# VHH binders against Peroxidase 8 (PER8), part 19

Target 1, 290 residues: Peroxidase 8 (PER8), of Arabidopsis thaliana (Mouse-ear cress) (q9lnl0)
Amino acid sequence: QLRHGFYEGTCPPAESIVGRVVFNHWDRNRTVTAALLRMQFHDCVVKGCDASLLIDPTTERPSEKSVGRNAGVRGFEIIDEAKKELELVCPKTVSCADIVTIATRDSIALAGGPKFKVRTGRRDGLRSNPSDVKLLGPTVSVATSIKAFKSIGFNVSTMVALIGGGHTVGVAHCSLFQDRIKDPKMDSKLRAKLKKSCRGPNDPSVFMDQNTPFRVDNEIYRQMIQQRAILRIDDNLIRDGSTRSIVSDFAYNNKLFKESFAEAMQKMGEIGVLTGDSGEIRTNCRAFNN
Short names: E, the ipSAE of ESMFold2; O, the ipSAE of OpenDDE; V2, 0.75 times the mean of E and O plus 0.25 times the DockQ between their complexes.

## First folded at step 8 (VHH; framework vhh_7b18_3)

Design f2 (from f1 with Y31R; at its last look DockQ between E and O 0.67; V2 from the best seeds 0.71)
Fold by ESMFold2, look of step 8:
Structure f2 (fold): chain B 290 residues (1-290), chain A 118 residues (1-118)
Amino acid sequence: as target 1 above (290 residues)
Amino acid sequence: QVQLVETGGGLVQPGGSLRLSCAASGFTFSRYDMGWARQVPGKGLEWVSYITSGGDTEYQDSVKGRFTISRDNAKSTVYLQMNSLKPEDTAVYYCARYSDSGWPFDYWGQGTQVTVSS
């Protein structure tokens, strides 16, 4: 079963090793937080937090990475580096699923987000099938999104915390928000800026949080209220009556947002976990054990 | 082969200005977010500035208002205009390419020395 400090006896430096690896990458590259948030979300909502996303495809066997919704997931090298160090100190002990969970928690704190504890004891999954990937795109209705999140155990408040919290850092490419550029209700100065940004070749990117793009804070919800959300799904949260008041609460109370986001991330990190003797402890996060 | 070549470093007095350039080759420059990091003596490598391929910018707090990152996609070049330089800005400055998938997660040039001293 999951518990706080699962590795205290079997690999005492486990969490500190992961933390140091994450810090070293984050200190020089602030996009680490966005990368790890996306990685954990895409892993956890597809058959649970079992690191199935980390499996590389081969010429004979596709994996979850083979699906287009996962094309933008990155930062696998950070997990590999942490795993390599952990295997030197504590062979066959710390799961890749736990590394992802700890790394994401640490990267959130580095970016100014909430500091929170996570339970550990996850084991790694034994399958990674493209057909298991069922991720919603950025233009779905709030009603569709609510149904999807409820099907994995999240209420509306948790959903709003995860969607906005997951988009308070990171970039979006112009192809994902062309409908926003055409929306006359969008803040006119931002629309004009985005039209210029998106004229460039090769599907340019912009920050999803136009004010604090490298900080995990409630600013994305303030942007939503100001009609400055980049993605349709984020704009829908302020426009839809079922989510509007939650967006407002987070926008006007950063402490409430941070507490809600921490709780949401803790809950997400425990979806469908393998524990005990289920699954395995991979020695290489990119491949199943022999 | 991916190449990032930084130029424009040198010795400058406190309060002075310097403009760094990073010539990029071997990849589709306009697809990638770019940035700068620096290695300060006695400290590790730290991020300085970021520019998305769409032109959005962000800065480390200590350089906001003094440094300006820009890019010229036609020249495949990233710039860092550094004004009001302070002795604590003394570092080797590295140009970075940030990948949105795969390996490497980030790619770095060879660096250019900036020294701010009287």
Scores: ipSAE 0.781, ipTM 0.905, lowest interface PAE 1.0, mean pLDDT 92
Fold by OpenDDE, look of step 8:
Structure f2 (fold): chain B 290 residues (1-290), chain A 118 residues (1-118)
Amino acid sequence: as target 1 above (290 residues)
Amino acid sequence: QVQLVETGGGLVQPGGSLRLSCAASGFTFSRYDMGWARQVPGKGLEWVSYITSGGDTEYQDSVKGRFTISRDNAKSTVYLQMNSLKPEDTAVYYCARYSDSGWPFDYWGQGTQVTVSS
């Protein structure tokens, strides 16, 4: 029962409020786009887009945030701020799940990515269980990745769009790509650079997209072709016969990438959504209403 | 107990240069991404430059080629070399620490005034 303009009758300023909040954060920190992309992905691929990721763990009950793979997820403050403002003007009306969806969309556009519409009407989930979190690692094979994405209804092209598009912004900690630094097939200059960058303690981070790390564009695919992928999965995409042509197409056609990415994001944002009387509308995105 | 203290601001003529410093304390400096933002009175914050804990840098388009961000982990200091300054660069400049994932920021300095005027 998702629809465009879901809030036109109940909270007309809903999307504008979220958009403004996102802009204010993005304007002073361009990493917002990467943060929200990761947030939405980590939420949606785990039992659907129900904002389950946003639940804080308690001493009595762990949450999806308790899982190591989610430890680096950020952007919660943006969602909180949007929720706070929305609750003032439209109390208990706009779900946290919709806020995440709208915020992510808007941040993509701000970063030069495609503009796309999203259907709204999502409700918030009533479950946040660490055991549900099954996320792929950065060294996963293409075959394994394809299988995982197919299990949630995504084809290979959509997978490539989401993986690359998600990596065209943001950073990776050195611990995630030590295998790449040791790979003789990696661009020698980049390898040298990364060795230097990763020499320090405390698991330093580098841009996954070395050229346009704050822009949602097809540059990450170009870098894949150039043997300059940071993460193994990205390198695997260009090396594997089942994804090579897709990577190539995206690398040389930014318009195609943007269109594909927009479609992929729309599709992802609708995975396992709760609608109607299912779930709840949280008043605090970090906690169930009880 | 995290502290960020900006220095190096001042009044310069167009085309001049300034070097801002941000002394950080109260945390493991080398672990965190750092950056600079600026704000004109009555306007919102504008990001200027970003440097990862690994040393990767990025710049606002308006300052590319003119500004250089760097860091010295031994001194727990981040720098902003500003060359070819323009009147539109006039603002309060803030040093910012970013979270472990690079976002959001969690601490800002008090800011240092940069004024570019003939």
Scores: ipSAE 0.674, ipTM 0.868, lowest interface PAE 0.7, mean pLDDT 94
ESMFold2 (binder alone), look of step 8: mean pLDDT 85; pTM 0.852

Design f3 (from f1 with S53T; at its last look DockQ between E and O 0.02; V2 from the best seeds 0.00; counts 0 for: pae E 16.3 > 2, placed apart)
Fold by OpenDDE, look of step 8:
Structure f3 (fold): chain B 290 residues (1-290), chain A 118 residues (1-118)
Amino acid sequence: as target 1 above (290 residues)
Amino acid sequence: QVQLVETGGGLVQPGGSLRLSCAASGFTFSYYDMGWARQVPGKGLEWVSYITTGGDTEYQDSVKGRFTISRDNAKSTVYLQMNSLKPEDTAVYYCARYSDSGWPFDYWGQGTQVTVSS
């Protein structure tokens, strides 16, 4: 089972090694936080936190990476580097799933987000099937989103924390919010800005959080209130009666947001985890051992 | 092959200005986010500025208000206007391309030396 300090007896430097690797990458590029958040989310919500997302597709076997919605996931090299170092000092000991979890946690803290502990002891999955990938789109209704999150054990507040917390960092491609650009309710200045930005080729990207795109904070919720949400789902959160009050609370109370986000992240990181003799410890995060 | 060539570095007095340019080739420039980083010898690489394909920009706190990143897709060039330079800005500045396969940037130029000294 998962526990705090799982590696204290088998690989004492495990978390330190991951933390150092993450810091080095983050120090070079602050987008690392967004990358790892997205990675963990896309892994965990699809059949649990088992690092199935990390498996490279082959000619014979597609993987979760083969799905279009995962095409934008980045940060694999960070996990690889951590795994490489860990295998040198603690071979076949630290799972890729735990590396993702630890890395994401640490990157959140580096970006000014909440500090929280994570239980470790995850094992890596033996399945990575494109058909398992059921991710919500950016235009999903709040009702649909709530239903989806409930199916994996999340309440409405946790959902709002995860959605906003994930979107307060990172970028969105223009193709994901064309409906918003056409929405007269969107802030006119922002709409104009986005129209200009999206004139470029190859589906340009913009910050979802226009003010603090590299900080894990409650700014995204403030922008929701200000009609400056970029993605439809974010706009829906402030408009829907079931989530409006939560958005408002987070927008005006960063401490509350951070606490809620920390709890949400801890909970998310434990979805459908494999422990004990289940799964495996990969030596290469991109491939099954067999 | 991907190439990033930085120019515009040099020696300036405190309070002075420099404009760095990065000429990119070997890839479709407009498809990639670009950025600048700097490194002092013996120290780690430090993120300086970032610009998306959509034109959004972000800066490290230490350079906010002083540095401006921009890009010209027609020229496949990214710029860094550095004003009000300080001695602590002394470093080798690198142009970097956003990684298509990973994070952070995956391609860097040779760098250009910026020295701020009286």
Scores: ipSAE 0.319, ipTM 0.696, lowest interface PAE 1.8, mean pLDDT 93
Fold by ESMFold2, look of step 8:
Structure f3 (fold): chain B 290 residues (1-290), chain A 118 residues (1-118)
Amino acid sequence: as target 1 above (290 residues)
Amino acid sequence: QVQLVETGGGLVQPGGSLRLSCAASGFTFSYYDMGWARQVPGKGLEWVSYITTGGDTEYQDSVKGRFTISRDNAKSTVYLQMNSLKPEDTAVYYCARYSDSGWPFDYWGQGTQVTVSS
């Protein structure tokens, strides 16, 4: 099943190869951490961490990528590059699901986030069905979000760590937060700045963390307290009584946030995994084996 | 009933000038940012310029230095002064009101044709 060091006997360089590929991309483009965080989350919450998200659609067959909620997921070329190198060294050994898990962990550490171990031994899924995609939007209530996270085994504290930790890096497009710009309770200086930023063409984007947008740290929670959250769901976390104290705890204790985020990411990476004889080891992460 | 009415379009030679006007009614004009967009033949709609309630302006790169947007809150009117016109400026020009969030435009005029050719 899953264990630490699953590849120590069958592909000793596996984790170092993934780490080098991730570092090379991150060094050129610091937005890699946001891309991989989103990729892992969207993969794991849809029928488990089985890399089903990576499957490309064809003219005859849609995939999870065909769903609009997945339209902004990127970074697949990083997984491809790691897989290519691993297939040269250890053919048919390292799953795409494990590459995503290892790559995301390494990208978090590069961005100043926690360093943590992950277990490996995941196998790749055999289906990628648009109808399986059930992702919540940015305006859901805290109560709805709690129910969704509970259904995959996460308590409220883990939910707050994942939502804020997932939003301390990355961007949101203006179409997703029009309700925030209209909210008179939002920090007035930020609201004015966002109105200006959103006047440009092609649905502009802004950083969700207005102070440290390329670092995995607790700054997003400090922004929430200051009424500077970009997305409605993030603002709801500081306004709702069931989550308010957790937001405050993370805002005033970066170490607590990082430890909580690391634990949450470890648990998320193990949702619904395929192991043993289940699934396959894809040779091309974008396509099922023949 | 929000209404925006553009005037001032027409046929000009390359290098010529036109001044577009947009008369606004049915809303408190001074509370809204305003802009111009254009429909280029064979292309999609593209943003040209905007002006905020405070008078700050922005322009797409291809028109900077040639076009000037302005507003007169007392007359509820937006203007676009277009100098040094080029054939690629040929389009139907629309006056538009920004939504309260600043995007997307929520009301449009009927458009006025600008044709730059010889």
Scores: ipSAE 0.000, ipTM 0.178, lowest interface PAE 16.3, mean pLDDT 88
ESMFold2 (binder alone), look of step 8: mean pLDDT 84; pTM 0.848

Design f4 (from f1 with S53D G54S; at its last look DockQ between E and O 0.02; V2 from the best seeds 0.00; counts 0 for: pae E 15.4 > 2, placed apart)
Fold by OpenDDE, look of step 8:
Structure f4 (fold): chain B 290 residues (1-290), chain A 118 residues (1-118)
Amino acid sequence: as target 1 above (290 residues)
Amino acid sequence: QVQLVETGGGLVQPGGSLRLSCAASGFTFSYYDMGWARQVPGKGLEWVSYITDSGDTEYQDSVKGRFTISRDNAKSTVYLQMNSLKPEDTAVYYCARYSDSGWPFDYWGQGTQVTVSS
């Protein structure tokens, strides 16, 4: 079972070590928050928060990393560094799954997001299969999104909090929002800006939050209302009757957003977790122990 | 019973092309992920490509841009178009069905030899 302070008796410095590592990386690169958020999401929504995403593919066996939608996930070096330090002081004690959870939490706080506690005691999974990876695309309808989130126990409000909270930091490749650039309803200035930005080679990226791309705040929802959503799903959230009011509430109440986001993140981090004697504690987050 | 039969292998020169076919029977083909693996004698099985029941495709890095996997559910057949073949592509190629758990394969064919040599 998960509990607060799980490592107090086995590895008292566990969370502080992770926090320090995360801070050092964040201080040099503010995109770390977006990276870790995406990492945790891509891990947790695929067969639970078991660090299955961290497994490297081999010539003999592909992994969840082999899937195209996971190709852009970053932050593995942060997890590796934390794991390396932890293995020195507390060998075979702290799971990679917990490291991801703690790291993500801390990175959110560093970016001005809500501070929240996480229960720990997760174990690492023994499975990482590409076929398990079923992630939603950027053009998905709200109805489809709602259905997908419900399938893993999330309501509409939690969904909106996670989608917007994740998109208020980070970037999107131009290839992901070509439909938006062609949308006459999009803010004309932004449309023009994006067209220029996307002229560059190698599928350039733009900030999904054009105003505060490094802060975990409600700005992304404000931009949705302003017809400045980058991804179609974000635009759909403000247009759809089932999510419009939620978007509006978050847009005009940052406190509410932060509270909702904190709750959502806590909930997400506990999806399908392995505890007790299930799974393993990896010594290398990129590989199974055997 | 599940049966997978590969065809299309052969000898080709570097830069050449081959198209492998795999006829599947004994199960509801459209419900399963299918793929190709290859093995060099004395070495382990190497995954090459897979295609999901929904049509999503993935490739090993070494074959990306050169190989294309496809499927025809009406014919219960999976294909592997291999272009720009290299000597290092020489192997026995196996058609495989993914298990209900995804990886690893639960069934594979007898294999077809692909030899790339000048």
Scores: ipSAE 0.022, ipTM 0.287, lowest interface PAE 7.0, mean pLDDT 92
Fold by ESMFold2, look of step 8:
Structure f4 (fold): chain B 290 residues (1-290), chain A 118 residues (1-118)
Amino acid sequence: as target 1 above (290 residues)
Amino acid sequence: QVQLVETGGGLVQPGGSLRLSCAASGFTFSYYDMGWARQVPGKGLEWVSYITDSGDTEYQDSVKGRFTISRDNAKSTVYLQMNSLKPEDTAVYYCARYSDSGWPFDYWGQGTQVTVSS
């Protein structure tokens, strides 16, 4: 069962070790929050929060990392470093799934986002198949997005908190928003800036939150209202009648956004978890145990 | 319909010069950024230079100081002045229009051969 303080008796320093590792990486590179948010989201919505995303492909066996939608997920070395330290202190005790959950929570707080508790006790999954990956692209309709989030237990408000909240930090590659730059309703100054930023080879990237790209705050929702959303899905949230009022509420009430985002992250971190005797405790987060 | 037609290619000696022209039609030329790319034998397509609708320019490192891109909006034409040509500049050169998004190129010409050989 998931509970607060699951490791208090079996690995008392577990959460502090993860926190220190995350802080050390974040202090040197503020993009850590974006990396961990994306990692947890991509892990949790694919057959639950079981760290299946962390499994490396081998020459004989692909993994979830083999799917293009997971290209650009990074930060695995942060999880590895935390796991390495935890294995020295508490061998075979702290799951990779819990490390991802704790690390993401801590990185959000470091970036000025909400502070919130997470329950622990997750175990690690025993499969990582490319065919299980069913992630939405950036151009899907709001109706399609609502259906997908409903299928994993989330209402519309939670969906808006996760989509926008997950995009308050981080970057999008130019190939993902070409349709936005062609949209005559997009803010004309930003459109011109993006055209310049997207010139050249190797699929350049831009910050999704043009004003506060390293802070977890409600800014992105203000950007949506101002017609400055980078991704089509984010712009769709302000345009669609089923989500427009929620976007507005978050844009004009940062406290509401942060509370809603914290609750949404807590719920997402509990999707399809393995507990008790299910799954395993990996010794290496990149590979199943023998 | 959008058309881009390159002219001015040919055979030159190393150290020589050529001027490529690209005649554009079928769109409002002054609204679009334009560029040049080249296909070197045995390699994929590589970007060479661009010029924005306002005249700002950028060049690949290997051609900086030797090539100059320019445009004449009244004639709907893009130029590439190529000086100090080297055998490695041998390629088919394509004029290209940047999309409204600024990436990727959305229309290409048929290309003009540039051969730099003794």
Scores: ipSAE 0.000, ipTM 0.194, lowest interface PAE 15.4, mean pLDDT 88
ESMFold2 (binder alone), look of step 8: mean pLDDT 84; pTM 0.845

Design f5 (from f1 with P104K; at its last look DockQ between E and O 0.01; V2 from the best seeds 0.00; counts 0 for: pae E 13.3 > 2, placed apart)
Fold by OpenDDE, look of step 9:
Structure f5 (fold): chain B 290 residues (1-290), chain A 118 residues (1-118)
Amino acid sequence: as target 1 above (290 residues)
Amino acid sequence: QVQLVETGGGLVQPGGSLRLSCAASGFTFSYYDMGWARQVPGKGLEWVSYITSGGDTEYQDSVKGRFTISRDNAKSTVYLQMNSLKPEDTAVYYCARYSDSGWKFDYWGQGTQVTVSS
């Protein structure tokens, strides 16, 4: 089962190798944090954290990557690089699932987010099926979101931490928030700005967090309070009576947010994991061994 | 073929200004996020500035208030206005393309040398 320091006896440099690779990429590209957060989330909430998202589709077999909502997931090259280095030092030892978990953790810390430990010992799954992919859209209601998160063992506070925390970095394409641009309750200045931004062709992107888009902090919740949420779900969080107080608490207490987010990330990273003799250790994260 | 060509570098005194340009070709420019990175000899490549396809901008802390990134989609060009230059800004500056929603740094140019010295 999962434990801290799982690789101390088999691959002592495992976490340091992943950390180094992540740092090198992050130093050149600050969007890495948002990429890895999205990757881990899209992997874990779909049949568990088993790296099934990393499997490339083939002409004969589609994968979770074949689903439209996963089309924008990035960061695979980071995982590949880490895996390559690990295979040289510790062949067939470190799972792709653990690499994703460690990489995401480290990227959060680099972006000013909380530092937290993760238990390791995950194994890689043997299934990647598009039909398993059930992801919520950006216009989902709070009630629907709560139900979805509860189905995987998360309470309302954890949900708010994960949704907001995940949106405090990264971009959203204009197609995802057309309903917000038409919302008269949205901050008028921001609405005007977004209208201008979204006039361009090819579905332009904007920062979800308009103030600190590369920093993992509580700024997204402040923006919610200020009627400056980009996505409908974020706006719904501040408007809904079941989540309003949580949003407020996070908005005015960054320490609380960071602690909550760290716990949420740790919990998320352990959803439906394979351990022991289950699954496999892939030698290539993009393909099953057999 | 994707191509990025940086221009506008040179030698300036501390407190001076430069404007870098990056001409892009071989792809739909307006679809991609763009940015600038710089590299000091003997050191790694470091991020400087970022601009989304929608025009939102972000900067490294060390250049905030001094540098301004912008883009002209009609000209397929991204710019970096550098004011109040410091010796520590001396580096080769590279234009960068971020693919598919801005999460991947996939192309960069040949770079342009910026030297700040009295």
Scores: ipSAE 0.694, ipTM 0.870, lowest interface PAE 0.8, mean pLDDT 94
Fold by ESMFold2, look of step 8:
Structure f5 (fold): chain B 290 residues (1-290), chain A 118 residues (1-118)
Amino acid sequence: as target 1 above (290 residues)
Amino acid sequence: QVQLVETGGGLVQPGGSLRLSCAASGFTFSYYDMGWARQVPGKGLEWVSYITSGGDTEYQDSVKGRFTISRDNAKSTVYLQMNSLKPEDTAVYYCARYSDSGWKFDYWGQGTQVTVSS
């Protein structure tokens, strides 16, 4: 089973090695936090946190990476670098699933988000099939989103923390929010700015958090209150009666948001994990062991 | 083949200005977010500024208000206007293209030296 400090006896430097690799990438490229948040979410909600997302497709065998919803997942090189160092120090010991979990936790803290402990002891999955991918798009209703999150064990508050917390950093391309630009209820100044930004060729991008795009904080919920959410799902959270008060609570209490987000991330990192003798410890995160 | 070529560095007195340019080739420039990082002597590479392909910008706190990032998609070029330069801004400045997938996370050029000395 998962426990705090799982590697203390078998690979004492495991978490510090991952932390250093993440810090070195983050220091020069602040998009690391957004990349790792998306990576962990896409991995965990598809048959559990087993690093199945990391498996590269071949010409004969597709993988979860072959699905369009995963085309924008970034940061696999960070996981590879951490794994390479860990294999030199502690061969066949630290799972790729644990590296993703630790790396994401550390990247959140670097971006000003909560500092929290994670349990470790995950093992890596033995399948990565495109047909397993069931990810919701940015225009789904709150009701549909609630059902999807409930099916993986999350209540409404956890869902709101994950959706907003996952969008307080990162970018969205104009094709994903054209309905927002046409919405007369959107903040008129931001709407005008986005119309200009989206006239550019080749599907331009904008920050999802227009104020603090590289910080994990409650600003996305303040943006929702102000009718400045970029994505439809984010705007729906303030409009829907089942989520409105939670959005308001987070918008007016950054400490509450950070505590809720930390708890939500801990819960997400434990979805459907493989432990004990299940799965494997991959030597290369991109490929199943021989 | 992705290529980023920085120009415009040099020696400048404190309080002076420089404009860095980054000529990009080998990819669809207008799709990608771009930025600048710098390697301060004796330290690692640190982020300086970011510009989305839609024109949103953000800056490291130490340069905010003094530096301005911009882009010209028709010329496939990123600029960094650096005003009110300080000795602590002395570094090799690298243009960055941010990754569009998890296969490669970021690309940058060979850099241009900026030296602020009186």
Scores: ipSAE 0.736, ipTM 0.888, lowest interface PAE 1.3, mean pLDDT 91
ESMFold2 (binder alone), look of step 8: mean pLDDT 86; pTM 0.866
OpenDDE, look of step 8: ipSAE 0.646; ipTM 0.855
ESMFold2, look of step 9: ipSAE 0.000; ipTM 0.391
ESMFold2 (binder alone), look of step 9: mean pLDDT 86; pTM 0.872

